# Designs tried in a protein design chat: miniprotein binders against a2bj90. Part 5

Target 1, 235 residues: a2bj90
Amino acid sequence: MSRSARRKTSALNTVLRVVEVFASIQGEGPFTGTYSVFVRLAGCNLRCPFCDTRYAWSLEAGKPLGVEELVEEIARYEPSLVVITGGEPLLQRHPLNSLVEGLESLGLRVQLETNGILPAPARDEQLWRVYHVVSPKDVPVRVPGAKLHPSWVDYARATGRAWFKFLVANEQHVREVAEYVAKLGIPRSRVYIMPLTPEKLDMKELLELHSRIASLAVKWRLNFSPRLHLLVQLP

## First folded at step 3 (miniprotein)

Design ha8
Fold by ESMFold2-Fast, scan of step 3:
Structure ha8 (fold): chain B 235 residues (1-235), chain A 109 residues (1-109)
Amino acid sequence: as target 1 above (235 residues)
Amino acid sequence: NEELKKLISEAFKLMEEGDRLIDEGRLEEAAEKYKEAAELFLKAAELAKELGDPYSAAEYYYMAGDAYLWAGDPEKAEEMFKKAAELAEELGNEFLAEDAREALEELKE
């Protein structure tokens, strides 16, 4: 038997199913405005009715790419930030840890976008050392099957490397978020509210929605995340 | 959970000891360490399920299977990989499910 295969917990430990790789500006969360390379992984454990990336829901939507090949492709962009998103990237957890190791070896800053249903990283994972933006879908948007894994709150407190980003449409949603984070003990400094953008908003409606949610963030003493890429018409 | 963390850290230490013993050509002693590690991974999987963490449980069942395989116990390995595959499929962890299915196919050879 091969010794190198003995502790393998993934059949594709060095291969990721990737939907797309592209350069843009991070439009959301604590790193808004940063020149970034986006790596969209295939597969998702939710079927959100407001999802704008439904093409990534199936693992079959992704092309198999080797970790080394992907690291080289990302490095060519010389990004200030690598954003790993999906679907749900933690569905490909083991090769994702290998990707993070490769990116960290080059001194690249990594941010993961996750729905938080799967457990937070353990201390022995490469993922422990990178930034995480957790987007719970249980509150206020109430997606079936969405429940935040409690380990994310412990991870955020232990590391200071996780933030919680909530989609909100109105003040009642913000109130529900405030109650939710208080109940779980999530510090307000780690909480972002972001506009829930329905289809077919024109630019004036999009700006008005951003203004309303930003005003609510001030009122409720929470951080605000725009959707900057939508406002400036980037991917 | 502190008990779960203790089980996992001890299991990994036993795997490292097994690896060292293989490098020294002490194959029978290595198999004993891998067997002890497998028993701790299995206990960790069962405890994780009891604590409401089935995602970690599926992963620990897989680790137990791998450790049993290195210990020379393919029957226990098959049992563990089957548990890992079934639980991973229920949870939508398609990647772990694929790993477990491939391990089961290799056991047939």
Scores: ipSAE 0.000, ipTM 0.153, lowest interface PAE 16.3, mean pLDDT 82

Design hb1
Fold by ESMFold2-Fast, scan of step 3:
Structure hb1 (fold): chain B 235 residues (1-235), chain A 109 residues (1-109)
Amino acid sequence: as target 1 above (235 residues)
Amino acid sequence: NEELKKLIEEAEKLFEEGKRLEEEGRLEEAAEKYEEAAYLFEKAALLADELGDPEKAAEYYYKAGMAYHLAGDPEWAEELFKFAADLAEELGNEELAEKAREALERLKK
């Protein structure tokens, strides 16, 4: 049975465990400022110490939704971008490819957010054709069991559709990120550093942290991602 | 605890049903049962980790890999065996790490 045929016949290939669907502004990464619909899938293969979405870690956190139903719900928002996040969305890879197929058939732009432990899309997957923001957990704060799959670097070079985003608190973290991406051959143009934001920052502290990390991005010749939704107080 | 036990009982039941169907030559039905079992083993792995038992999580990731291999999805199986091997090695469980590496070697053939 081919993967495509199996995806069309299995109930597991047409049902996603979904935590939430909501409209907001993409606050992070290469599409910062874009009117987006966020689809948070349940389940994660990591337990990151700075995770802000721990409620999505369990597959039980998600309600089963059919791919066709989810596509219709997303389309009602008329988004400029569909952001598929989680947990780890690639844990539901088979029905996720079906979702992407449905969304692309409507002309919708799709961005996936992933920890990059599971392999990058193969050329015969619908996921090959969409944007990916990969958040490796190898550096600067290593999560046990976290290792970026090397296929993500090849995918980024082959397609130009993947970027690598790292949470950083200080210049030592940026140095470790710079060494990591150089070792793996990740192009600097595909790398974003983003402020690691503690829970208890006031607005002044949040702005000062953004300014500091942005200055480090200039110094180290890396791209900067804000956490815009925190600055403008959106979900 | 009780939730994890129920997930494993159901996953093992589906896995055994898959084996029975395979022995009867009902390969497509067997593959579907193996895929369902794999999903539940993955769910059990995530729950085991959440309960503070990463060693059980590694074991269940390995079992999910086995089920995906039998379901006819060696690419999914490879991903889970690699993850199980790395996690088992970090935990000092060399027996499980070696089983996962052996499974990875078998996928190449």
Scores: ipSAE 0.000, ipTM 0.160, lowest interface PAE 16.8, mean pLDDT 81

Design hb2
Fold by ESMFold2-Fast, scan of step 3:
Structure hb2 (fold): chain B 235 residues (1-235), chain A 109 residues (1-109)
Amino acid sequence: as target 1 above (235 residues)
Amino acid sequence: NEELKKLIEEAEKLFEEGKRLEEEGRLEEAAEKYLEAAELFWKAAELAYELGDPEKAAEYYYKAGMAYHLAGDPEDAELMFKEAAFLAEDLGNEELAEKAREALERLKK
């Protein structure tokens, strides 16, 4: 094999570490209610205390799947939306760009969920062309090391393809989010607040929490994201 | 992982042998050892990534680049340094990303 041909078969261009692929309804953010296929990539650069997907933290938790094989698997579901999540998907940025290219070639809409620590896409990346829901962990529930990369604000202004989603438990959290986004120059129209759901709430508690956070969204003139999958008991 | 460990041990040994030969003025033999080391560092980088260790993969891509450069193969060195820089940036390892970018600048004639 020539060196050029051999380099084209490198892991950086051919495989993603994938934890799971499943069909569900997008329960969160601007595409809530959409029939989606979720692709959970392995690896994360944070260790959030409230994380419900700790099983995906290690890159070794993922099975190596070729981009072409993964595109074919996703296509079999005939989804309205492909949600690429994880851990932190941008840890696998190069093969992720290849995946996005394959999915867009089939006319599929792609949304990335990211913690925003790593830089936003550059104009020459396939990732520049898809939707991003950024979940900063700077506020209001602080996670050590979780500083939002400033390029995400610039990306949101330039493309209109990024939103910022914050987990909140009370009005003090909403106030902190409002101050944070004002300081960074993020328009309120691109901000979602979402209920921070403690482990094992019953259905009545979950609905009451949703109602309270939704009321705060109205009061503070921010968008509201439910956690719809929790309310309807989907994955 | 035993396979990765063996690849790295052999690559480091060949790299040090290349340095020794270079110090002795045996430049053609040194280049041959550097090329062998580069190919093993590259295989190690790919295996490390497959095993879920992108931090080691970035390091090994950087070492492969250095070895290719010393072997007189700037084209393969450039590709290895680009992979190292990209992966290091993606991981937030600015120190390694800067080293790789500096190495890329050194390749410009």
Scores: ipSAE 0.000, ipTM 0.132, lowest interface PAE 17.5, mean pLDDT 82

Design hb3
Fold by ESMFold2-Fast, scan of step 3:
Structure hb3 (fold): chain B 235 residues (1-235), chain A 109 residues (1-109)
Amino acid sequence: as target 1 above (235 residues)
Amino acid sequence: NEELKKLIEEAEKLFEEGKRLEEEGRLEEAAEKYYEAALLFDKAAWLAEELGDPEKAAEYYYKAGMAYHLAGDPEIAEEYFKLAAEIAEELGNEELAEKAREALERLKK
């Protein structure tokens, strides 16, 4: 597979390729439990083996929507938080900055989910002002082509608006995450570990996995993220 | 080119060491060698991709899946087999795609 999906996407007009827009509860990370609208953008620059949204990998998976139209659609939900996810949203960086500008003009809070391969926002971008949950794919199970851009650590220190979230299956994974964040100088207060959930877990197994990973978070002095939407059976 | 060759040689060596240790009943040491082999097969796969060889990349993802399964990590193995199958299908490599799907079926028990 060529790495054409890593190519910077440029839209001469302010159009985003959108896979889906839906209301739910943010189930992960620092804003767990928040009533949110999820905007899934198409395209991804990675082929993660543990990805649960492979349907969003291709840019062609998304339908073109104008930024103004998308802002209006999101606003109709009256959300407490707008979660922009993907694929990799930063592949559509130019129209994404325009979307953020529109959403902020309405007073809406925005969180971006990103793999962190592309650079963190610069001060002159609208994206500088929003929250970012960065999911590095360098560790614990290295994804092909993954490398966290060093600017994300600088952005986190400068703004306090970035957190780092890692999928973990066992204690060896947690050890690798702890070593990784220590080497990069990422504060433990900015780090979340989250259960890597196989598709075919029943509710008892899912709860037991959450308990196990949460116990490891306590042991290693890291933050824990549940996958709350899976526990309460929401999308 | 030379880097990819060295990665594959080392990955295969570690995989064979794991197999030998398993035969000797040294299961924890075997799992560690399989895990190391899996990491190197994964690295070889994305290097093959960087070199413009997606066919080899899919094969190496398949081998990473096998190594993770033997290391005692069937959940991660499943995702590598899915990845290998999807890339193989996109390339028209039906043989590798079927092989990966068969591996996925074997993980169900």
Scores: ipSAE 0.000, ipTM 0.134, lowest interface PAE 16.6, mean pLDDT 82

Design hb4
Fold by ESMFold2-Fast, scan of step 3:
Structure hb4 (fold): chain B 235 residues (1-235), chain A 109 residues (1-109)
Amino acid sequence: as target 1 above (235 residues)
Amino acid sequence: NEELKKLIEEAEKLFEEGKRLEEEGRLEEAAEKYDEAAFLFIKAADLALELGDPEKAAEYYYKAGMAYHLAGDPEEAEWIFKMAAEYAEELGNEELAEKAREALERLKK
């Protein structure tokens, strides 16, 4: 039996460590503008210098919640999209597969945000059937220990359900992203560049940064992701 | 940190249980224990990073890779060994980096 099959039969992995659950608008990626409920799972396998959610790094930051209880809480929001984020949600892969199964049984669309270090879903996982926005930390500003698992490229090609989102500050970063995705064979249609927003930008600076990165996306023929929630001042 | 100590103690205990079951010829049960140990080693590595101890994190990632390999999960083992090797290289731990790379070579068919 595979690892995934063995883990599915384990009675012990039915609890998720959850930092927060809240309603907002998805501000990033292919579903920008969608009314969403965000589920932030605890724990992360990286320590990114520009991380905005350092409070979620520890598993202790999360409250233990049973999968069924969490499904009920999410459903009360009546969202158009459930965004599962973290930390790194794939660190809690087994109860996460159970959560996804419960959410899909209610007809809810699910999107996972992941750093792509851990392998892409296997075909027999519920996670195989949902959307994934993968944020590699290999480029343009490499985070120590960060390396995209090659299975994510295969998953994206096989399913059409993965996109790759990169934080960029300038044109050199965009060039490095373009070279990286070409080398890995990631289609440009699956690639988003997004402004790397330093702390303490005022609204004028934030808009100017968005404009510059959007212009670079057009020039380099890549998709652009805003950080819409920052522009409209939502969580 | 008490949380890290508990995670490592539990992971090591599961790993030893897996080894015992393997010695008894109970291979499927051994694989389940190794798989559980691997997951806890990854959680411990992540917590070690939060506590500012990347050297321990590299060690725990390596142990997770070994556990996944013993569990019969070569795809998971491959990725985790690559992480262990990169952290070990960045920290100048040549011995651990070499062990991780050798483990990666053993995963090739």
Scores: ipSAE 0.000, ipTM 0.181, lowest interface PAE 13.8, mean pLDDT 82

Design hb5
Fold by ESMFold2-Fast, scan of step 3:
Structure hb5 (fold): chain B 235 residues (1-235), chain A 109 residues (1-109)
Amino acid sequence: as target 1 above (235 residues)
Amino acid sequence: NEELKKLIEEAEKLFEEGKRLEEEGRLEEAAEKYREAAWLFRKAAYLARELGDPEKAAEYYYKAGMAYHLAGDPERAELMFKYAARLAEELGNEELAEKAREALERLKK
């Protein structure tokens, strides 16, 4: 067998460490309201104080699943969107590219959610061809060790397939986001601000927070992302 | 499109290698070649669709299904034939839609 054929055979047996797979509605970002399948990959390179998915931080939290097995499981849901999230999905970059290739082969739309610390996709990666929602953690609620890789801004300009989503609690946070994206040359059309939701809010408080952040988005001429799944009580 | 052409050329080559190995009684090696051919037909189907050629995409999904079936992978064959049938129906290609549906019925047996 040639090296090329052997390499391709190995790719078919590529494994991802997966925490969970479930169907829901995308509650955040540019595809809010879309019927989606969520694939949560294990492992993260940050330890955010406000993280809701701490159970996914360890790579060992994930069950090993073959890429083709995972593609078939996702396809059975017939989703309009596949949301690959984690932890940090780019920690499993090689098998992730294989997963994306498999999903795209079925015509499925793919969105990756990433903290943007690791480099943006190169042109020869399957990941170059999918949508990315980048959640920088260096502003406004600064997380130690977090720094957006500059290649994400270049990727967004080159492809039009990246957006930047920021967790904000107040107007000072929005001002810091506006200054940050201006400095990096990120167009406002590519920027979303989203409510930073404390763990224990009742529905009235949650709606009031959404209202306040949405009003700030209008004032600062930025896009608004809800956390729709929280408002409608979906996972 | 050179990428699509290369995918199809390699897929067809692997498929023929699988057939040759099968004729020689080398069934495990044949299955592996058929599985690789199926994967490349599947990638070609998606690329054809992106290039605005859904007719070729439906054809390549059908070929991927055939290759998966020969590889001993009826679950993936079923998935490919379902995509081929749906896309062919949307395009009004009743001949291909019928072939895909017939292939699905054979998998049940």
Scores: ipSAE 0.044, ipTM 0.562, lowest interface PAE 7.1, mean pLDDT 86
ESMFold2-Fast, scan of step 4: ipSAE 0.005; ipTM 0.184

Design ia1
Fold by ESMFold2-Fast, scan of step 3:
Structure ia1 (fold): chain B 235 residues (1-235), chain A 105 residues (1-105)
Amino acid sequence: as target 1 above (235 residues)
Amino acid sequence: DLDKEIEELIDKALELLYKGLELGDPELIKEALELFKKAVELAEKHGRPELAAYALLSIAWALQELGDTEEAVKYAEEALKIAEKAGLEEVVKLAKELIEFIKEA
């Protein structure tokens, strides 16, 4: 087959709409505290009231970047972890698989943040081999129409490469999360509860909220995710 | 269960919307709009304000992605009106945030 035909066939897999690329510390989930480069992809399939990244909701908010160019930019940071977030990164699934392939070829660890509405990776996708932190929006503070795709539970059980992170404000929310994960058969070891932080909290209020939710995590035998970047005032 | 019937319409419409956004296919987005409109009609007819408001917000989002900003604002404002009347605080916040986002685009 000619090179031209191959290039035409894979053209859709080579461009991503990117809002921002920056270095920081992963503040959330199973890799909390890791020196990371964050890649925020444009586009989202939800309009969450708690969203800190409304500027990423439209695909047009992102600049078109070639996968190869983006891999080179990420590599210059020499990160311990590449965090691909959004919006909803799975909206750009095909070029995202190409990005992951490029990053893995350099030995970089990759984590995706996803709302879990779109299906989990299939075995033949490059995305099958990387880490996923799924943030369901159907419990406890539900976004209407936001339903976790059932394939994420199967993926988590099959691979051990998915965790489920829930925003909680109080013990009733934790109870609802516990009931939800039990009903779906999600192992407790793959569940994180994280403080739901209103925009107008001062540092004392943030610490008190973190302490309260962490105590609930111990009580309910769930994992706790801080929002460390907020506590240490990083992006 | 009428709620499940309306939710299934919304879920199918969202599937088409997501696929249309992924592929850059406006025809899939337009097909999603027809299903969301049907969901709104059923939800309004049967007194399901939360489902009606959510479907209207989904229409607003789809229209904004198609570049129809004026219609997008109209649908989002109707969703806000329904949510406020029904006392749906989280939906009210969602509608206000979407209206602000559309107007800033």
Scores: ipSAE 0.007, ipTM 0.244, lowest interface PAE 9.2, mean pLDDT 80

Design ia2
Fold by ESMFold2-Fast, scan of step 3:
Structure ia2 (fold): chain B 235 residues (1-235), chain A 105 residues (1-105)
Amino acid sequence: as target 1 above (235 residues)
Amino acid sequence: DLDKEIDELIWKAIDLLEKGWELGDPELIKEALELFKKAVELAEKHGRPDLAAFALSNIAEALYDLGDTEEAVKYAEEALKIAEKAGLEYVVKMAKELIEDIKEA
């Protein structure tokens, strides 16, 4: 890989509040189907009614782990992708940059999942170099106060390392997403719609929902994200 | 819609650039650079300094990765000039950091 060497300051003695670390298959977004290690960080700046990981909302839900220890734990899985999720990972921005530095030094691909309320990475951050799946909460479900930071569109245009993923339940939601991304100048190639799955769907209902949302993705010329882990019953 | 055409050029160029690096194909990288240059020309004529600055920043980054340090600095400095005049704080920061990285290497 042709990549210019940049000076990096390591802060491997910093600490992250971690809820869980586990191996699974990435079930969502542009890397669907990839053997991944998931690192769920504690803390969130939103309280979304559709949230599936309410147990991660509080920083107290997380165990303090040193960055060096966490890098070693992740490396033992030999993953094709490291997915850093939460809560909202950017709430722990400083130690998160140190984690990314450690993971990149091992040649590991990193994907961050974020609600996009906090600013996008600056070039001097390790986070500048990783992939980002941004899940805005201002549309279509409209969590009050959840405004996408405009720098995320700038970051996407500057790097090509951001995609935008939206939970949708029906065609009206898809229309609202299409209007939103058009207004921001986000191309359809960088947009994923994903089924908003209510609790207690049986497998037939889950497949029917996936089919409906996938059909809407075709109709509106957007990318479709399954929730593959739900379909194959993985974490 | 000229705004849409310029934006489409930038996104197509980004996708080609990424694919070119992934496959080690210099033809895709060259095609991406030509699309970015067209985007700059159209954006400047249409009064879209934001899109011009984004395209210039991408050209600078690609040239830096190719080892063309002198040209990379020129494009990054032009991106910085446009971004400062337009008050694009995030783009200003990106361009300054790119110039600093190049000079520090």
Scores: ipSAE 0.006, ipTM 0.468, lowest interface PAE 9.5, mean pLDDT 83

Design ia3
Fold by ESMFold2-Fast, scan of step 3:
Structure ia3 (fold): chain B 235 residues (1-235), chain A 105 residues (1-105)
Amino acid sequence: as target 1 above (235 residues)
Amino acid sequence: DLDKEILELIEKAYELLWKGEDLGDPELIKEALELFKKAVELAEKHGRPELAADALYGIAYALEELGDTEEAVKYAEEALKIAEKAGLEEVVKEAKDLIEWIKSA
């Protein structure tokens, strides 16, 4: 192969800062219960007070890993779903598109988890073709600097490949979510509410919280996401 | 035909209410609320308790959708009171169901 045919992009476009790679069950959102491999990318553009992955906030928390090497590592798990999460994965947008291309070439299904601050994929990105679970942080608990980029609503309507997932603790939070999605024109069919879980809940309290939020989802005609991995004690 | 005018207001209000709910558009629900209020005013002025009760139920439902839960209960209770006095079994059931649904969080 000639050098130009091999190197379409710079080395920066083929290296990702990776915190961890592990197999588990997707516990949240539209693909709950799916055997998945999780790829946690380093770096985040928010500092959420309820964040359970603060170790991934710094880009330096991730080890540099080539896209081809990462694709091979993921493939060894033989997953039904590849979940790319972080931090904020879209901070590493260029090499992330290369990763998605590699995973798609193996026939692997990809889901991205994002806070939605950065723009949604453009039609010429590999990311346009994969699934996105967007977790806005401007409602109901308002995080400084968090504002959903308006292109995510357009992307969801155009592709049917985006859902919006909100952490809620009570009915007032659900009401605020309902008002928010109505105002932005987000279809209710694309909206999930999920329990906001404090760190020191016992199993009975965790199940009771899930029951309450699920009941509110029925009442407010929204989709419900559990935190299944917490209920079955998986990572 | 005054009854026809009031019924047309109620029908249009319900159409906007359901469309607002289906699209997640609170502005359509607010428009429905104004039409229901106009229907209540006309129905009360002209002694049509059955139309007033139906429109009051519509107000209660719209307010609950807009998150004004305390006001929604008040309007549902008023709809129930008028419906019971007028012997409107369907509206009685609907109002009771809405009150229970709101209170069962």
Scores: ipSAE 0.000, ipTM 0.061, lowest interface PAE 25.5, mean pLDDT 82

Design ia4
Fold by ESMFold2-Fast, scan of step 3:
Structure ia4 (fold): chain B 235 residues (1-235), chain A 105 residues (1-105)
Amino acid sequence: as target 1 above (235 residues)
Amino acid sequence: DLDKEIEELILKAWELLLKGYDLGDPELIKEALELFKKAVELAEKHGRPWLAAEALNAIALALDSLGDTEEAVKYAEEALKIAEKAGLEDVVKFAKNLIEEIKEA
């Protein structure tokens, strides 16, 4: 019954390479403090020097897991938020849309973390309906090969469901971010600056860095994202 | 079970494609292409349009990653036609999105 196969999900729509699934508190971005289940997908199209999840770079770091099985596992945690992250989750875009459909059918709130190199969702994708935190790597970090796809700015303006989160170490970085978002027409209300933590810091240094970046956020009228999980020693 | 055999072939091809991407190895991508093409042949021969369309989309993605953008668009368009005829909404959306992304690269 090929015509009765409307909305049929097959292997390409049902399997994701998954590194880990765990419960924690969202430590970053607009949903900071939310009880969340994190789904880390394998594979990344960048090799950032300051990446704290290098174990997810390889697609072979991920275990193949069916979308239906993954939805059931996530639901078992009874989360307030499902955070889909990676590597770069949009590398597995096809089955990711199926995962999002399954999660939304259960009434679960979904947030995607993406580097924004691959295009933003189209209106007819399930991904169009969920929240996106875009972490550009072309400014101020300037990772080779990174460039924000312009469709993300259009998506943010059209939906109000995308925010842009930038890693910053000092005021010069904040200035570069401010210039970048002004040039692209990204509203300041959709912009977060977050402390860049590339090396081991003691708790005093980590808190001092958070304080300085937060002060810069106030000065430049941008939103501030902590790295709360680092401060409270959660995954 | 023929459906499972074709699905396993597709999954193995995806593993090679993703490994080729991770290692920057075009030969692994070419190996994946051969497996996807076998999956298309079996799926079309035995009237499994949903598997054929998915394998064709995967071929398009693999060809795009090799820089063969014109060929990639052709395969994605073939996948779109098959998916539309079979009423496979999710596959239709994926194929349309893939065509747009390849053309805008």
Scores: ipSAE 0.000, ipTM 0.144, lowest interface PAE 16.1, mean pLDDT 81

Design ia5
Fold by ESMFold2-Fast, scan of step 3:
Structure ia5 (fold): chain B 235 residues (1-235), chain A 105 residues (1-105)
Amino acid sequence: as target 1 above (235 residues)
Amino acid sequence: DLDKEIEELIRKAVYLLRKGLELGDPELIKEALELFKKAVELAEKHGRPRLAAWALRGIARALYELGDTEEAVKYAEEALKIAEKAGLEEVVKRAKYLIEEIKEA
């Protein structure tokens, strides 16, 4: 690494572009129901047609916050879980490792939500030590340009700290997920299917969709993730 | 701390804007708009150009999502003007980006 690139990278290790920080209940995945602080980082490497957070796509959408200041802000909530999401948080990989170091020094549990396009953490990264919920967009939703990086399967195998969460709308999607995870050697115990919620569902429609996808999870012997925050009308 | 109070208003407005977009609920977006407006009033009254520009960009996004593109551009341009006058280079870039995104939509 050149001196200039090293200095630039080091400077980036102290500042994150943050869209929002808020307390809520984790509504999805293996930690569903946990009192959490959500940290939404700016920037994304996908343009999903169903994206609910288009305002976070650009890095410029985020306010620059120093890692130390962000750690202090998060700590004031006294959370049981810190959920780092985005956009795609791994786009800000270097300062993210510094943030994780600070949060872990306080004994806080950290979960990353990622689309899995960028490589999984290496053993010398602080990110190696935290939990990851990987939401692939290549199957079944087929977002153009999306492809799960194969290192995520190796990371899950090595650490037991990754789960794979798939958006599904119907049984054909679930079949495609089952085939995909079998091909990659991902254990069913690490796989969640979650309702792909269209915009503007009423509460009855939302509950019926949850019921259908949950029933498919039982049929296909996969784990089910609700979108609990939508059901209880939280952020 | 005044800065913390204004930032909290902006964060709550961003949350409501996100929720309104997620649920397709324009009333939540309108609530976000009112909180951003409150944040602008406080930031301008007390000479906080960084926070004023941030809240003005929030107003621009909320208006754009509600279909008022012309007003959205005006608020984004006001954010740019405030950021330029205060010499806030990073905020200037964000305001320019937002103006470009709104106009290209």
Scores: ipSAE 0.000, ipTM 0.096, lowest interface PAE 21.8, mean pLDDT 81

